# Designs tried in a protein design chat: VHH binders against A disintegrin and metalloproteinase with thrombospondin motifs 9 (ADAMTS9). Part 13

Target 1, 201 residues: A disintegrin and metalloproteinase with thrombospondin motifs 9 (ADAMTS9), of Homo sapiens (Human) (q9p2n4r1735to1935)
Amino acid sequence: LPQNCKEVKRLKGASEDGEYFLMIRGKLLKIFCAGMHSDHPKEYVTLVHGDSENFSEVYGHRLHNPTECPYNGSRRDDCQCRKDYTAAGFSSFQKIRIDLTSMQIITTDLQFARTSEGHPVPFATAGDCYSAAKCPQGRFSINLYGTGLSLTESARWISQGNYAVSDIKKSPDGTRVVGKCGGYCGKCTPSSGTGLEVRVL
Below, E stands for the ipSAE of ESMFold2; O stands for the ipSAE of OpenDDE; V2 stands for 0.75 times the mean of E and O plus 0.25 times the DockQ between their complexes.

## First folded at step 4 (VHH)

Design g05 (framework vhh_7nfr_2)
Fold by ESMFold2-Fast, scan of step 4:
Formats: sequence, C-alpha cells, structure tokens
Structure g05 (fold): chain B 201 residues (1-201), chain A 122 residues (1-122)
Amino acid sequence: as target 1 above (201 residues)
Amino acid sequence: QVQLQESGGGLVQPGGSLRLSCAASGFTFSSYDMYWVRQAPGEGREWVSSISSGGDSTYYADSVKGRFTIARDNVKNTLYLLMDSLKSDDTAVYYCATEYVEFYLDEGYDYWGQGTQVTVSS
C-alpha cells in the first residue's frame, strides 16, 4: 500500500486529485492528494465536520463593555466599531495540509480554506485587537473526529502580545480543541510554530 | 505615526499623590478610547484604567478604584491619571495606550511611549 501521494502516482499510476487510502504509521487513512498531475503532490486531511467546526478568527471589533471581562464584556458585532486592525479575519477549513514525514498539520497552508471576513487566519490560530486586557475574544475550533487523527498530548499554544491570554479546551482523545485567544491586541499560535503535531488514533 | 509620551512620575511616600500626563499625536485622539497600563518590577503589564473617546465613560481596575481618576482633554490631545492615596503596590512604570493599535503585540513594542516611573517608598 502507498504511504504518500507520490507513491500513489508511482505504484498505482493515479494522476487525478482525489481521496486515496494510504498506510500511515501502521493504519489505513483516507488522504486527499492534490496536484497529482505534478511531481510534487500534496497530502490533505478532509475534515468530516467541515468548516462549521474548523475555523480560525482574529476578532477586530471592540466589546460593548471592554473593561468588564471576564464578568460581562460582550462582542459589538452590530456596531460600526473600528476594523482597521489589518490582521482581523475569519478563515474556515474543509481540508488541512499534513506533512506525513513529521506528522504535523501545516497551519499556514490555506489551499482548502475560505476566508469569509477580513484577512486569512492560519489553522489553530486566534487573536484579537480592541478587546479588554486579559479578555480573549478571538476563537479557533478544531474537529478531527472521523479523520483517524488526533492532536498529541504535547500539543500546546503560546500567547503573544501585551495582556494576551489563552483559554484552550481539549477533548480527552485530542480530536476536538476550542480556543479563545487575545485579550487586548494579542494572539495564540501552536508552540511548534507553523506545525501542529498529530498522531494516528 | 502614532506617538504617545508619558510624564509626571516620580518618588512619593505612601499616601501621597501624583498626576500623570500623556501627550498624544499622529492620530485623531478624540475618536479613540484611551487606557493607562502599568508594569511593576519583574511582572507583566497590568491594565489600570480606561476612558471613552468622549470622556463620558470611565473604568478602573479593582486595585485602584476609588483612588485613581482618569481624565482627558480632547482639545489638548492629552490623557491624565490622577493618583491619590498611593501604596507601595502602585510602584511601576506607567504607560498610556490606545485601541488604535497593532502596537500591543510584542512585534510592536517600539510604537508606544517609554512610560513614566512611579515609585512609592517611605
């Protein structure tokens, strides 16, 4: 059985982008192979729960009561609040890039992402600007259920920015993670940089 | 370019008073909420107080409420912090801040003022 998309081309003569079964770390997983007409096909994981549960947000609006977090501060999504923070945006993901050698999700590969507001935001990343100090408003959501993969127990996020904090909740099996990140003008990103480590379930 | 310059700090005894000022330039000051934040020796930055763009709403950290008053002068583009009943725990470098900012990311450290040192010691 092929172990990557390049082997799918060599061993099975396949030249079309699509879903293929690969043997990865001793388990059969369904992987989307892209760029199969080239010498450099790329591996992607199709997210069973889709873009409604796989998204990244940098929140760029002011809160109604910015100094009342964590008590009763709330989003001002209905106002003409300042939107001049250039990193503000919302991206949702149908598929995510995987590096099968390192077993990392490449968070900056946005080929199967849709940016519905503002500027593109990498997978597993969130932040904000204009919220209250230590009151994170940016959100990310990860749902790997049904992919055969989960985040490792060592998966960590770092908070960057003054007054920045993160509130991250991970399911026991590592398939579901939700985060709130930011706190005034701040963000959280995976501690391994642009890679997010996964394991086969 | 946004520019913020703090002044008015100094050495005071417990129970004393200080008035801090922040001169703002490079943006439409009257259109933006303003903040005072502080950093004590060996600690991270802590939010102290906020004032709305028009000056009609003010907010304070629990540690300073009743002792500090935030004010602004939109004609002079100046933010103030009036500090009464100072305690040793108020010893910190005080910075003024605005919501007009990528400047609170670590990558933007150079975009804000140098702060003004307040030392409360007998």
Scores: ipSAE 0.000, ipTM 0.190, lowest interface PAE 11.7, mean pLDDT 79

Design g06 (framework vhh_7nfr_2; at its last look DockQ between E and O 0.28; V2 from the best seeds 0.00; counts 0 for: pae E 12.4 > 2)
Fold by ESMFold2-Fast, scan of step 4:
Structure g06 (fold): chain B 201 residues (1-201), chain A 122 residues (1-122)
Amino acid sequence: as target 1 above (201 residues)
Amino acid sequence: QVQLQESGGGLVQPGGSLRLSCAASGFTFSSYYMSWVRQAPGEGREWVSSISSGGDSTYYADSVKGRFTIARDNVKNTLYLLMDSLKSDDTAVYYCAKEGWEYFDSYGMDVWGQGTQVTVSS
């Protein structure tokens, strides 16, 4: 059994992009091999729950008065929001890049991301410029269920920005993470030191 | 490119008044919300006040409402903070900040000057 996409090409004679079974850390996993017509194919994990539960957002509204958290922190399209604020981003993910040597998700590989609003947003990242009242509106969602992978217990996020605030919840098995991040141009990102390391279930 | 230069700080007694100024250059000043942010010794940065690009809308932290007035002169590219009825709790370095429309990775608000020290003490 091949252990990476380059071995799929070498040992199986495969030249087409697609799903292949790889032996990873002693377990058989289904991996999408991209760039198989090149000498440098890349490994991606297809997300079973797709882009409805795997997304990253920079919330597109900014309050006129940054001291407020209107509607008890809930979103409304009729907010007391600036009409000149155009920064927004929403990226959803059908596949995510994995580095099989480090067992880390490469959050900035957007090859199989769809950006439906504004600017591309890396996997596991969220933010907003909404309020300085610690009222985060940006969201990210991770669902690895059915992939054979989960995030390790060392997976963590950092808040960046003068008013940044994050509320991040992780399931006990590490397959599901949701984050709410923001705070007057604040964001949350995976820790650069630990990255988003995964383990085979 | 963007430059913000604060001035007008000093030592005043409780109940006194000060006027801070911020000279802006390197961007179209009249197109941006501008803010004052302060940092007291040993504390994080605290937003104080913001003013809309045209100067018609102003916003204040609850701690300074009724005492501080933010103003701007778009011809002179200058932002002001008029501080009345100063309290010891107002002691801080005051920073002028530009607010942008940029994606949060640019932070918008993190374009700051060197600050001007305000000390309220007997």
Scores: ipSAE 0.092, ipTM 0.522, lowest interface PAE 6.0, mean pLDDT 86
Fold by ESMFold2, look of step 5:
Structure g06 (fold): chain B 201 residues (1-201), chain A 122 residues (1-122)
Amino acid sequence: as target 1 above (201 residues)
Amino acid sequence: QVQLQESGGGLVQPGGSLRLSCAASGFTFSSYYMSWVRQAPGEGREWVSSISSGGDSTYYADSVKGRFTIARDNVKNTLYLLMDSLKSDDTAVYYCAKEGWEYFDSYGMDVWGQGTQVTVSS
């Protein structure tokens, strides 16, 4: 079985983008190969739970009074706020890019993401400019269940910005992570400089 | 020291076209997403378009989809915005912006250019 998309081209004579089974770290994974008509195909993992459970958001509303955290931190459409944060965006992901040599998700590859509003937002990131009162509104969600992959146990996020705060919840098996992140203005990103480390289950 | 310099603005009739350029220096241009943002007189700033570091992915505000095209040249360290079918609502100062993962200012963009004026009038 091939170990990357380039071997799929060479060994199976394939020239079409699509799903292929690859032998990765001794286990069989289903990998989407993109750019198969070229010399440099890219590997993607199709997310079984799709874009409803895999998204990144920079929230675009800012409170008129940034010293408050109204509604006990719940999001409301009728808030006393304005939609003026230029960096705002929402990206949802059908597939994510993986570097099979390093076993890293490449969070900035948005080839198979849909940005439904605003600025594109990398995978596994969130932020806002909503409140100085530790009231994060930006959200991200990761669900790798069914892909054969999980995040490694060392995966961590950092918060950056004024009044930055994050609330990150990670499942024990490393397949599910949700985050609420923000500040005035603030964001959370994976702590590594190389993306998110994954392992084969 | 990051520097961005826009050019190519001017006066154009409705339905006309312009091509904006942004020369970048002081950072590894090919490693970062780049954006165009505009500001009409008396209004807030509006995100227009972004492009991935390799140029593979492009993103547009709904107000400009199908009319504007973002592009980059990673050899010449230059960002472009091709504007077609221009309308009076497109009148604004257009800014080139460097994006990063470390956005902690009010707009999440690290560095802004000086801007170039685009005026669409009949």
Scores: ipSAE 0.005, ipTM 0.201, lowest interface PAE 12.4, mean pLDDT 85
Fold by OpenDDE, look of step 5:
Structure g06 (fold): chain B 201 residues (1-201), chain A 122 residues (1-122)
Amino acid sequence: as target 1 above (201 residues)
Amino acid sequence: QVQLQESGGGLVQPGGSLRLSCAASGFTFSSYYMSWVRQAPGEGREWVSSISSGGDSTYYADSVKGRFTIARDNVKNTLYLLMDSLKSDDTAVYYCAKEGWEYFDSYGMDVWGQGTQVTVSS
């Protein structure tokens, strides 16, 4: 069985983009091969739960008084806020790129991402400029369930920016991660920079 | 090295006009949103305007809407702010800023210029 999309081309004579079964670390995984007409096809993982549970957000509202955390930290879009944070955005993901050599998700590849608002936001990334009072509003969600992959134990996030805070929860099996991140202004990103290490279940 | 340099500030009478320029270097200018932010004496920084990488989208603070126009020339790596119908309340240091993801500051900017003084007075 092929181990990457390039081998799919070689072994099966395939030239069309689509889902293929590859042997990855001793397991059969369904991988979407993109750019099969080229000499350098890329591997993507189709997310079973799609946009609803795989998204990244930079929240766009800022409190007039950044020393406050109103409503016990709950988001209120009707808040008396400044709504001029142009760096805000919301991206959802149907597929994510995976580097099968390093076994990392390439979070900055947005080929199969949909940006419904503002700026495109990388996978597994969130932020805001809401408050300096530990009141994060930016969100990200990862759901790898059904893909055959999970995040490794080494997968972690770093906080960047002023008054940056992060609240990140990972499921025991590493298939589900949700995070709230923000500051004035702050964000959270994977510690590896552009990738998240995954393992085959 | 990434650098932004503002110019065009000065003293102008109320109702007058100015054009600010910001020369960018050290990065792919056409790939980033750019913004103008100002700071009046004794006040915090105030966002003024932003423009998309290609210039197709522009955004303005309510206080300057209809009077200021942001523009860019991606061939010249230059950002502009056309300021018409200037008011005394527009007096401030005007900063050119690059939006980015690598570093966040108070407005999601990662690079700032030194600023140019705009004074509106009779």
Scores: ipSAE 0.023, ipTM 0.386, lowest interface PAE 4.3, mean pLDDT 90
ESMFold2 (binder alone), look of step 5: mean pLDDT 82; pTM 0.827

Design g07 (framework vhh_7nfr_2)
Fold by ESMFold2-Fast, scan of step 4:
Structure g07 (fold): chain B 201 residues (1-201), chain A 122 residues (1-122)
Amino acid sequence: as target 1 above (201 residues)
Amino acid sequence: QVQLQESGGGLVQPGGSLRLSCAASGFTFSSYYMSWVRQAPGEGREWVSYISSGGDSTYYADSVKGRFTIARDNVKNTLYLLMDSLKSDDTAVYYCAKEGWEYWDSYGMDVWGQGTQVTVSS
């Protein structure tokens, strides 16, 4: 069985983009091969739970008084907020790029992302410019259930920026992660940089 | 090149007053929100005050509200912090900061000055 999209093309004579079964680390996984008409096809993981559970956000509202954490940190549309944070954005993901050599999700590959508001936001990242009072509003959601992959137990996030804070929750099996991140202004990103390590279930 | 240069700090007795200045150059000063941030010995950075680009909106940390006033002069490209009724807890290095909210790699305060020391002691 082929181990990557280049082998699908070379060994099976396939030339069309689509889902193919690959042998990855001893497990048969369904991988989307893109760019199959070229010499450099790319591997993507199709997200079974789609856009509603795989997204990254930089929250666009800024408190008039950044020393506050109103509503006990709950997000509300009636906040005393400026709505002028131009770095704001929302990206949702149908497929994510995987590097099969390193077993990392390439968080900055947005080929199968939709940016529905503002600026593109990489996979597994969130941020805001809401409050200096440890009141994060930016959010990200990861759901790898049904892909045959999970995040490794060593997967970690770092908070970056001014007054930066994060609240990140990971499921025991590593298939589900949700984060709240922000600051004045701040973000959270994977500690490994642009790569997020995965394992085969 | 963007530059921020603070001045006006010093030693003052409790209950005294100081006026800090921040001279800005290398960017369109009148287009940006400006902030004062302080760092006390052994503490993290604490936001103190901000002022909108036109000066129409000002906000203050609860610890300084009613005692400090932030102001700006867009003709002179200068930011001010007028500090009244100073307390020992106000002892810190005070930084002038430009908000860089226009870019994702800007953390909201993308340019910080060198700081000016304020010491409130008898």
Scores: ipSAE 0.006, ipTM 0.354, lowest interface PAE 9.9, mean pLDDT 86

Design g08 (framework vhh_7nfr_2)
Fold by ESMFold2-Fast, scan of step 4:
Parts: structure tokens; sequence; C-alpha cells
Structure g08 (fold): chain B 201 residues (1-201), chain A 121 residues (1-121)
């Protein structure tokens, strides 16, 4: 059984991008092979719950008064906000890159991401420039259910930036993570930099 | 395997009270935040209330704060919503939702079938 997309090409004579079953750490997983016309195909995981539950946001609204936390931290369209945060953006993900050697999601590979607002935002990343109070508005959502993969228990996030705060919730099985991150201005990113370690279920 | 079963809805007059229940199965109930969400006829989904896994923290939408109380029984795997001083604007289908994000009303992994609450004379 092939163990990566290069072996799919070599052992099965496949030349088309598409879903293939690979033997990864003794388990059969469905992996999308991209760039099969080249000598360097890349492995991606198709997200069963798609872009509605796999997204990253840097929230664009900034309070006129950064010392307050209006509406008990809730988002409102009519906030007393400016919309001038230059790092603002929203990216959603249909597929995410996986490094099968290290078993890490490569969060900065945006080949199958759609950026619908502002600047591209890496997978598992969120931030804002909203408030110096503890009122993060930036958000990310990860749902690996149905992929055969989960995040390891060691998966962690680092808060960075001015008045940075994060509130991150991870399901016990590691398939679901949601985060609120921000500050004035702050963000959260995976502690391993651009990689998120996964395990096979 | 995750199942959520709501009950306790019905017809009440303005100013009345109801107690909603949600029986949960197929997951470790005591490990998760739980929420109530409602949908009124012709309206979008509205987050109502959330409770932390241990029951030590509760959160309410401004529209229901002071009138509704969320509670849980981790031994019985049951979530409750006690609704006092009901208004016609509270008329909606109420859904029990499993979520891990206490102030993200949008991010629910699983939904129940809902229970209808009608406030009318």
Amino acid sequence: as target 1 above (201 residues)
Amino acid sequence: QVQLQESGGGLVQPGGSLRLSCAASGFTFSSYYMSWVRQAPGEGREWVSSISSGGDSTYYADSVKGRFTIARDNVKNTLYLLMDSLKSDDTAVYYCAKDLEYWYGEYFDYWGQGTQVTVSS
C-alpha cells in the first residue's frame, strides 16, 4: 500500500490529482494528492465539515476606546468601532496540508484556502486589535472529525502582542478546537510555529 | 452516537414559567459546555444561555438575563433552562446544543430536535 503521494504515483501509476488511500502509521487514511503531474506531489487532508467549521479570522473592528469591553464581550455590528486594522482577514479551508514525515499540519499552506476578506490568515490562527480589556473577538475553528486524524494532547497555542489574550477550547478527542484570540493588538498561533502535530485515530 | 432530546415546551400566558430539559447521551456530558439556542418564526438562530462543564459559570443573552436560569445535573446527564416572566418575544423552538465555546453561540457541534415554546394569551 502506498505511504505517500510520491508512492501513489510510483506504485499505482497514478498521474491525476485526487483522493487516494494511504497507509499511514499502520492505518488506512484518505489523502488528497496534489501536483501529481510533477515530481513533488503534496499531501492534503480534505475536511469533512469544510469551510463552515474550518476557518481563521483576524477581526477588523477596533474600539474607539480600547479600555472598555462593551456588550459583555459580544460582537455587534453597531459597535463604536473603526475598521482600520490592516492585518484583518478571514480565510476558510476545504483542505489542509499535512507533512506525513513529521505528522504535522502545515498551517501556512493556503493552496485550498479561500480568503474572503482582507489578508490571508493561517490555519489555527486568530487575532484582533479590538480592546485592551479581556475581550478577544478574533476566532478560529478546527474540525477534523471524519478525517481519521486528531490533534495530539500536546497541541498548544501562544498568545502574542499588545494586551494579548486567548480562550481556546479543545474537545477531549482532539478533533474539534475553537479559539478566541485578540488584544490591542494580539493574536494566537500554534506553539510549534507553523506546524500542528496530529495523530491517527 | 451523540444524542440530545429536549422536552418541557408548551403553551403559556405572558408572565408564566416553563422548565425545559435536555437529556444527553453518547458523550461524556460532564466534560462539555452546554447551551440553549432558540429560533423564532421567520427569524435567525439566537443564542440564549451557556453553562460550563462543572456548572460553576453561566452566561446569558441580554434579552433573557434575570429571567432565565441555566442549570445542569452531571449525574443524570441533563441540561435545564428555567424560564420565568415569559414574554411573547420568547416564542420560539428551543434547541439543546453541545458546545465547547461558552460565548460563541455559532459554534455548536450537535443539536437536538428542539421543543416548541409558545407565549400567547
Scores: ipSAE 0.006, ipTM 0.132, lowest interface PAE 13.1, mean pLDDT 84

Design g09 (from a01, 23 letters changed; framework vhh_7nfr_2)
Fold by ESMFold2-Fast, scan of step 4:
Structure g09 (fold): chain B 201 residues (1-201), chain A 123 residues (1-123)
Amino acid sequence: as target 1 above (201 residues)
Amino acid sequence: QVQLQESGGGLVQPGGSLRLSCAASGFTFSSYDMYWVRQAPGEGREWVSSISSGGDSTYYADSVKGRFTIARDNVKNTLYLLMDSLKSDDTAVYYCAKDLEVFYDSGEAFDIWGQGTQVTVSS
């Protein structure tokens, strides 16, 4: 059984991009091989729950009054907000890049991301410039259920920025993570920078 | 080095008018949204007004709407608050504040605020 997409080419004679079964850390995983016509194919994990549950957001609204947290901290489209924050963005993910050697998701590989608003936002990242009142509105959502992978117990996020706060919830099995991140201007990113470590279930 | 210097406060009778100024230096003033915040004795800070970087959009707290006007002069690097029909409840220290640049700037700096200018509305 091949252990990476380059071995799929060599051992199976495959030359087309698509889903292949790979033996990874003693387990059989379904991996999408991209760039199979080149000498440097890349491994991606197809997200079973798709882009509705796998997204990253820099929230584009800014309160007129940054010292309040209206609606008990709930997000509302009818807020009294400015919508002129130029760093705002929303990216959703059909597939995420995996480094099979380090077992890390490469959060900055946006090959199978769709940016539907503003600027591209890396996987597992969120932020905003919403308010100073500990009222984070930027969101990220990770759902690895059905992929054969989960985040390790050691997965951590760093909050950066003025009055920055993060509220990150991880399921006990590590397959589901949701984050709210932001501040007066703030963000949260994985503590390892661009990598997010996973294990095989 | 970013600096904001407020002026124009003072003692005024109810129904009177004042014009506050904020002189900005150390940054590209025309690139930032600006706002006025006030703090009354024994109270928390209250947002008063905001103005977009180009001056095209202005916003006001309900307590001052119709009485106060925010304005800016990007040639002079100066922010203004024109206060009309002043009430005793407008008594506060008024602060000028610069908006933050971008969320990916991980600087440890707080939103830059001046030292404030005292406004007292009393008969």
Scores: ipSAE 0.015, ipTM 0.410, lowest interface PAE 8.1, mean pLDDT 85

Design g10 (framework vhh_7nfr_2)
Fold by ESMFold2-Fast, scan of step 4:
Structure g10 (fold): chain B 201 residues (1-201), chain A 124 residues (1-124)
Amino acid sequence: as target 1 above (201 residues)
Amino acid sequence: QVQLQESGGGLVQPGGSLRLSCAASGFTFSSYEMYWVRQAPGEGREWVSSISSGGDSTYYADSVKGRFTIARDNVKNTLYLLMDSLKSDDTAVYYCARDLGYYYDSGEYYFDYWGQGTQVTVSS
């Protein structure tokens, strides 16, 4: 059985982009092969729950009262706010790039991402520039259910910015993660930077 | 070398007026949004007003809107707060502050530089 998209081309004579079954770490996984007309096809995981549950946000509203956490930290678009944070953006994901050798999601591969606001935001990343450290408003959402993959127990996020706050909740099986990050001008990213380690269920 | 120096505070009766000034040095004043923040005895800091780098946009806390006016003179590197119809609740130390800007790794409070403050006391 092929183990990567290059072997799909070589062993099965396939030349069309599409879903293929690959033998990965002893299990059959459905992997999307892109660039199959080239010498360097790429592996992607199709996200069953798509853009509604797989997104990354840098929240663009800055408070005019940055010394307080208004509304008990609740997000409101009708606040005394400015929408002028240049790093702001919202990206949603239909497919994410996987490195089958390292078993890491390449969070910066945005081939199958849609950026509906501002700047592209990598997978599993969130931030803001909302207020003092206690008011994180940027969000990310990960749902790997139905992909045959989950995040490892060692999958971690780092907060960047001296007053950054993170509130990250991971399901016991590692298929679902929601994060809330920022709370000044901070962000959360996977601890390995551009990679996020997964395992086969 | 960034320095913010407030002046113009004092004792005034309810209904009176004061003009606060903040002299800025050590940076390109015209490139930064500026803030007035106050702190009453025993209370936390309260944002009062902000002004865009060019002076074209101004914002006010609901408690001072219609009574206070923020202004700046980018040639003189000076920020102003014109305070009318002062109330006892306006009694506080008033600080001039510079906006930090858009930094992911800020490492400091949202305002990166503060002045020493100027005391405003409103009492009969």
Scores: ipSAE 0.006, ipTM 0.308, lowest interface PAE 9.3, mean pLDDT 84

Design g11 (framework vhh_7nfr_2)
Fold by ESMFold2-Fast, scan of step 4:
Structure g11 (fold): chain B 201 residues (1-201), chain A 124 residues (1-124)
Amino acid sequence: as target 1 above (201 residues)
Amino acid sequence: QVQLQESGGGLVQPGGSLRLSCAASGFTFSSYYMSWVRQAPGEGREWVSSISSGGDSTYYADSVKGRFTIARDNVKNTLYLLMDSLKSDDTAVYYCAKEGYSYFGDEYYGMDVWGQGTQVTVSS
């Protein structure tokens, strides 16, 4: 049984991009193989819940009074805000890249991401320049349900920037993570840099 | 080299008026939001007002709405704060500030350049 996309090409004579079953750590997983016409095909995990539950945002609104947390910390289109934060962006993900050797999601591979607003934002990343009053508005959402994978208990985020703050919630099984991140100005990213360690369920 | 220099502060009676000025140099003044921030004796810094780069949009703290007017002259590279109906609670050092656009922001609530301040004292 092939263990990676290069073995799919070598052992089964497959040359087309698509979904293939790979034996990973003794379990059968469905992996999307991209670049199968090249010498270096890449492995991606198709997200069953798609881009509605897999997204990353740097929120574009900035409070005129950055010492406040209005609306009990809730987003409002009618906030006393500027909409001029140049780092703002929104990216959603249909597939995410996996390194099968390290068992890490490569958060900066945006091959199957769509950036619908502003600048591309890596997977599992969020931020803003909204408020200095512990009032994060930037969001990320991860849903690995149905992929056969979950985040390990070691998955952590770091807050970076001025007045940076994060509120990150992870499901007990590691398949769901939602984060609110921001500051004036701040962001949160995986503590390992660009990687998130996963395990086979 | 970016510089901001405030002037126009002084002693005034309650109900009086003052006009503060901030002379800017070393950057393209007309490209940045500008703000006034104050610090009262024994208090932290409090945002007062902001004005858009072209002067088309103005914003005020609730404590000063209807009494203060922010304005700018992009030809003279000067920011103004027109203060009417002054109250004893308006006593503070008033700072002129330029907004930054860094992804990580700066230490002063997203403001990357501050002036030296001008003292306003409202007393009977």
Scores: ipSAE 0.005, ipTM 0.235, lowest interface PAE 12.1, mean pLDDT 85

Design g12 (from a01, 25 letters changed; framework vhh_7nfr_2)
Fold by ESMFold2-Fast, scan of step 4:
Structure g12 (fold): chain B 201 residues (1-201), chain A 123 residues (1-123)
Amino acid sequence: as target 1 above (201 residues)
Amino acid sequence: QVQLQESGGGLVQPGGSLRLSCAASGFTFSSYYMYWVRQAPGEGREWVSSISSGGDSTYYADSVKGRFTIARDNVKNTLYLLMDSLKSDDTAVYYCAKDLWEFYGSDYGMDVWGQGTQVTVSS
């Protein structure tokens, strides 16, 4: 049984991009092999709950008064805000890159991401420039349910930037993580940099 | 004032079916992920199922996948759990819960309200 996409090419004679079953850490996982026409095919995990549950946002609205947290921290389009944060963006993910050797999601691989607003935002990343009053509005959502993978218990995030604040919640089984991140101006990213550790369920 | 009122529990034989309901009030129901969480006697809380704010995405614990179906009616502000092929291990008090964040789901972000509804699977 192949253990990566290069072995799919060698053992199965496959040359087309698509879903293949690979033996990963003793478990059979469905992996999308991309670039199968080349000598360096890449492994991706198809997110069965799609881009509605797998997204990264840098929120674009900035309060006129950054010392406030209006509406008890809830988002409202009628806020007294400037819409001028240049780092703003929204990316949603159909598939995410996995490094099968390190068992890390490569958060900066946006090959199967759609950026519907502003600038591309890496997987598992969020931020804003909204308020200095612990009132984060940027959000990310991770849902690995149905993929055969979950985040490890060691998965961590760091906050970066002025007045940076993050509130990150992970489900008990590690398949679901949501984060609220931001500040004036701040973001959160995985502590390992561009990698996010996963395990096989 | 957030209120969640569960109903529909009862005694059922193994292999039977039940439909649980949760009536929600005091918040914008259609903006929140909703959850079913259960607690068996002497056990900790166990997540059972989740549904996105619009009902487009549903998630299940491995122990109930293929047997339970979560659904919601955003017009009636009601959450449902349709339970088929019930087993003795499903015996628990079932609670509905809302997420802490609008439009984003997290098991750790749950608010649990109300007294729950008892499900007992026994012959």
Scores: ipSAE 0.000, ipTM 0.120, lowest interface PAE 15.0, mean pLDDT 85

Design h01 (from d06 with Y33A T35Y M58Y E99L V100E S102Y Y103D G104S P105S D106G Y108P; framework vhh_7ubx_2)
Fold by ESMFold2-Fast, scan of step 4:
Structure h01 (fold): chain B 201 residues (1-201), chain A 122 residues (1-122)
Amino acid sequence: as target 1 above (201 residues)
Amino acid sequence: QVQLVESGGGLVQPGGSLRLSCAASGFTFSTYAMYWVRQAPGKGPEWIATISEGGSTYRDDSTKGRFTISRDNAKNTLYLQMTSLKPEDTALYYCAKDLEYYDSSGYPFDYRGPGTQVTVSS
């Protein structure tokens, strides 16, 4: 059984981009191989719960009064807001890049991401310039359920910015993570910067 | 003509055991990896176990320690020994033959049997 997309091409004669099963750390995992017509195909994990549960957001609305936390921190369409944050954006993910040597998700590979608003936002990242009063609005959602992978216990996030706050909830098995991040141009990102370590379930 | 025929399914109580068999014909059984796959009512297919041509075995974590895959190349037969069965194991169980060449269409197998029903209920 092949262990990476290059071996799928060499050992199984596959030449088309698509889903293939690879032996990774002694387990059979479903991996999407991209660039199969090239000498350097890339490995991606298809997200079973798709872009509705795998997204990253830098929330674009900024309160006119940044010291408030209106609606008890709840997001409302009727906020007293402006939409002028230049780094704002929303990206959703159908597939995420995996480095099979390091067993890390490459959060900045957006090949199978759709940015539906503003600027591209890396996987597992969120932020906003909404309020300085500890009511973050930026969100990220990770759902690896059904992929055969989970985040390791070492997966950590850091808050960046003087008013930055983060509220991150991780399931005990590491397959599900939801984050709220922001705080007057604050954000949260994986502690390694661009990588997020996974294990085979 | 490739044929795979599963047997050994049935109704079993929680905590019980079953041994599934898959009789293969129409190809050189010993030269292909073989798979067990299950499909529960209303759900998509779920990979359970693989056994290589050389006899190395690989298993899904949800069944690790409870299920054992094995083969008998002289009899062209694949087996799945299931112990400590749970209601969640209720599914149609299929055996499948590894592909000669991989493609992008799905699992790494080209033929699967009609399946044998396993129902775990009191």
Scores: ipSAE 0.000, ipTM 0.086, lowest interface PAE 25.5, mean pLDDT 84

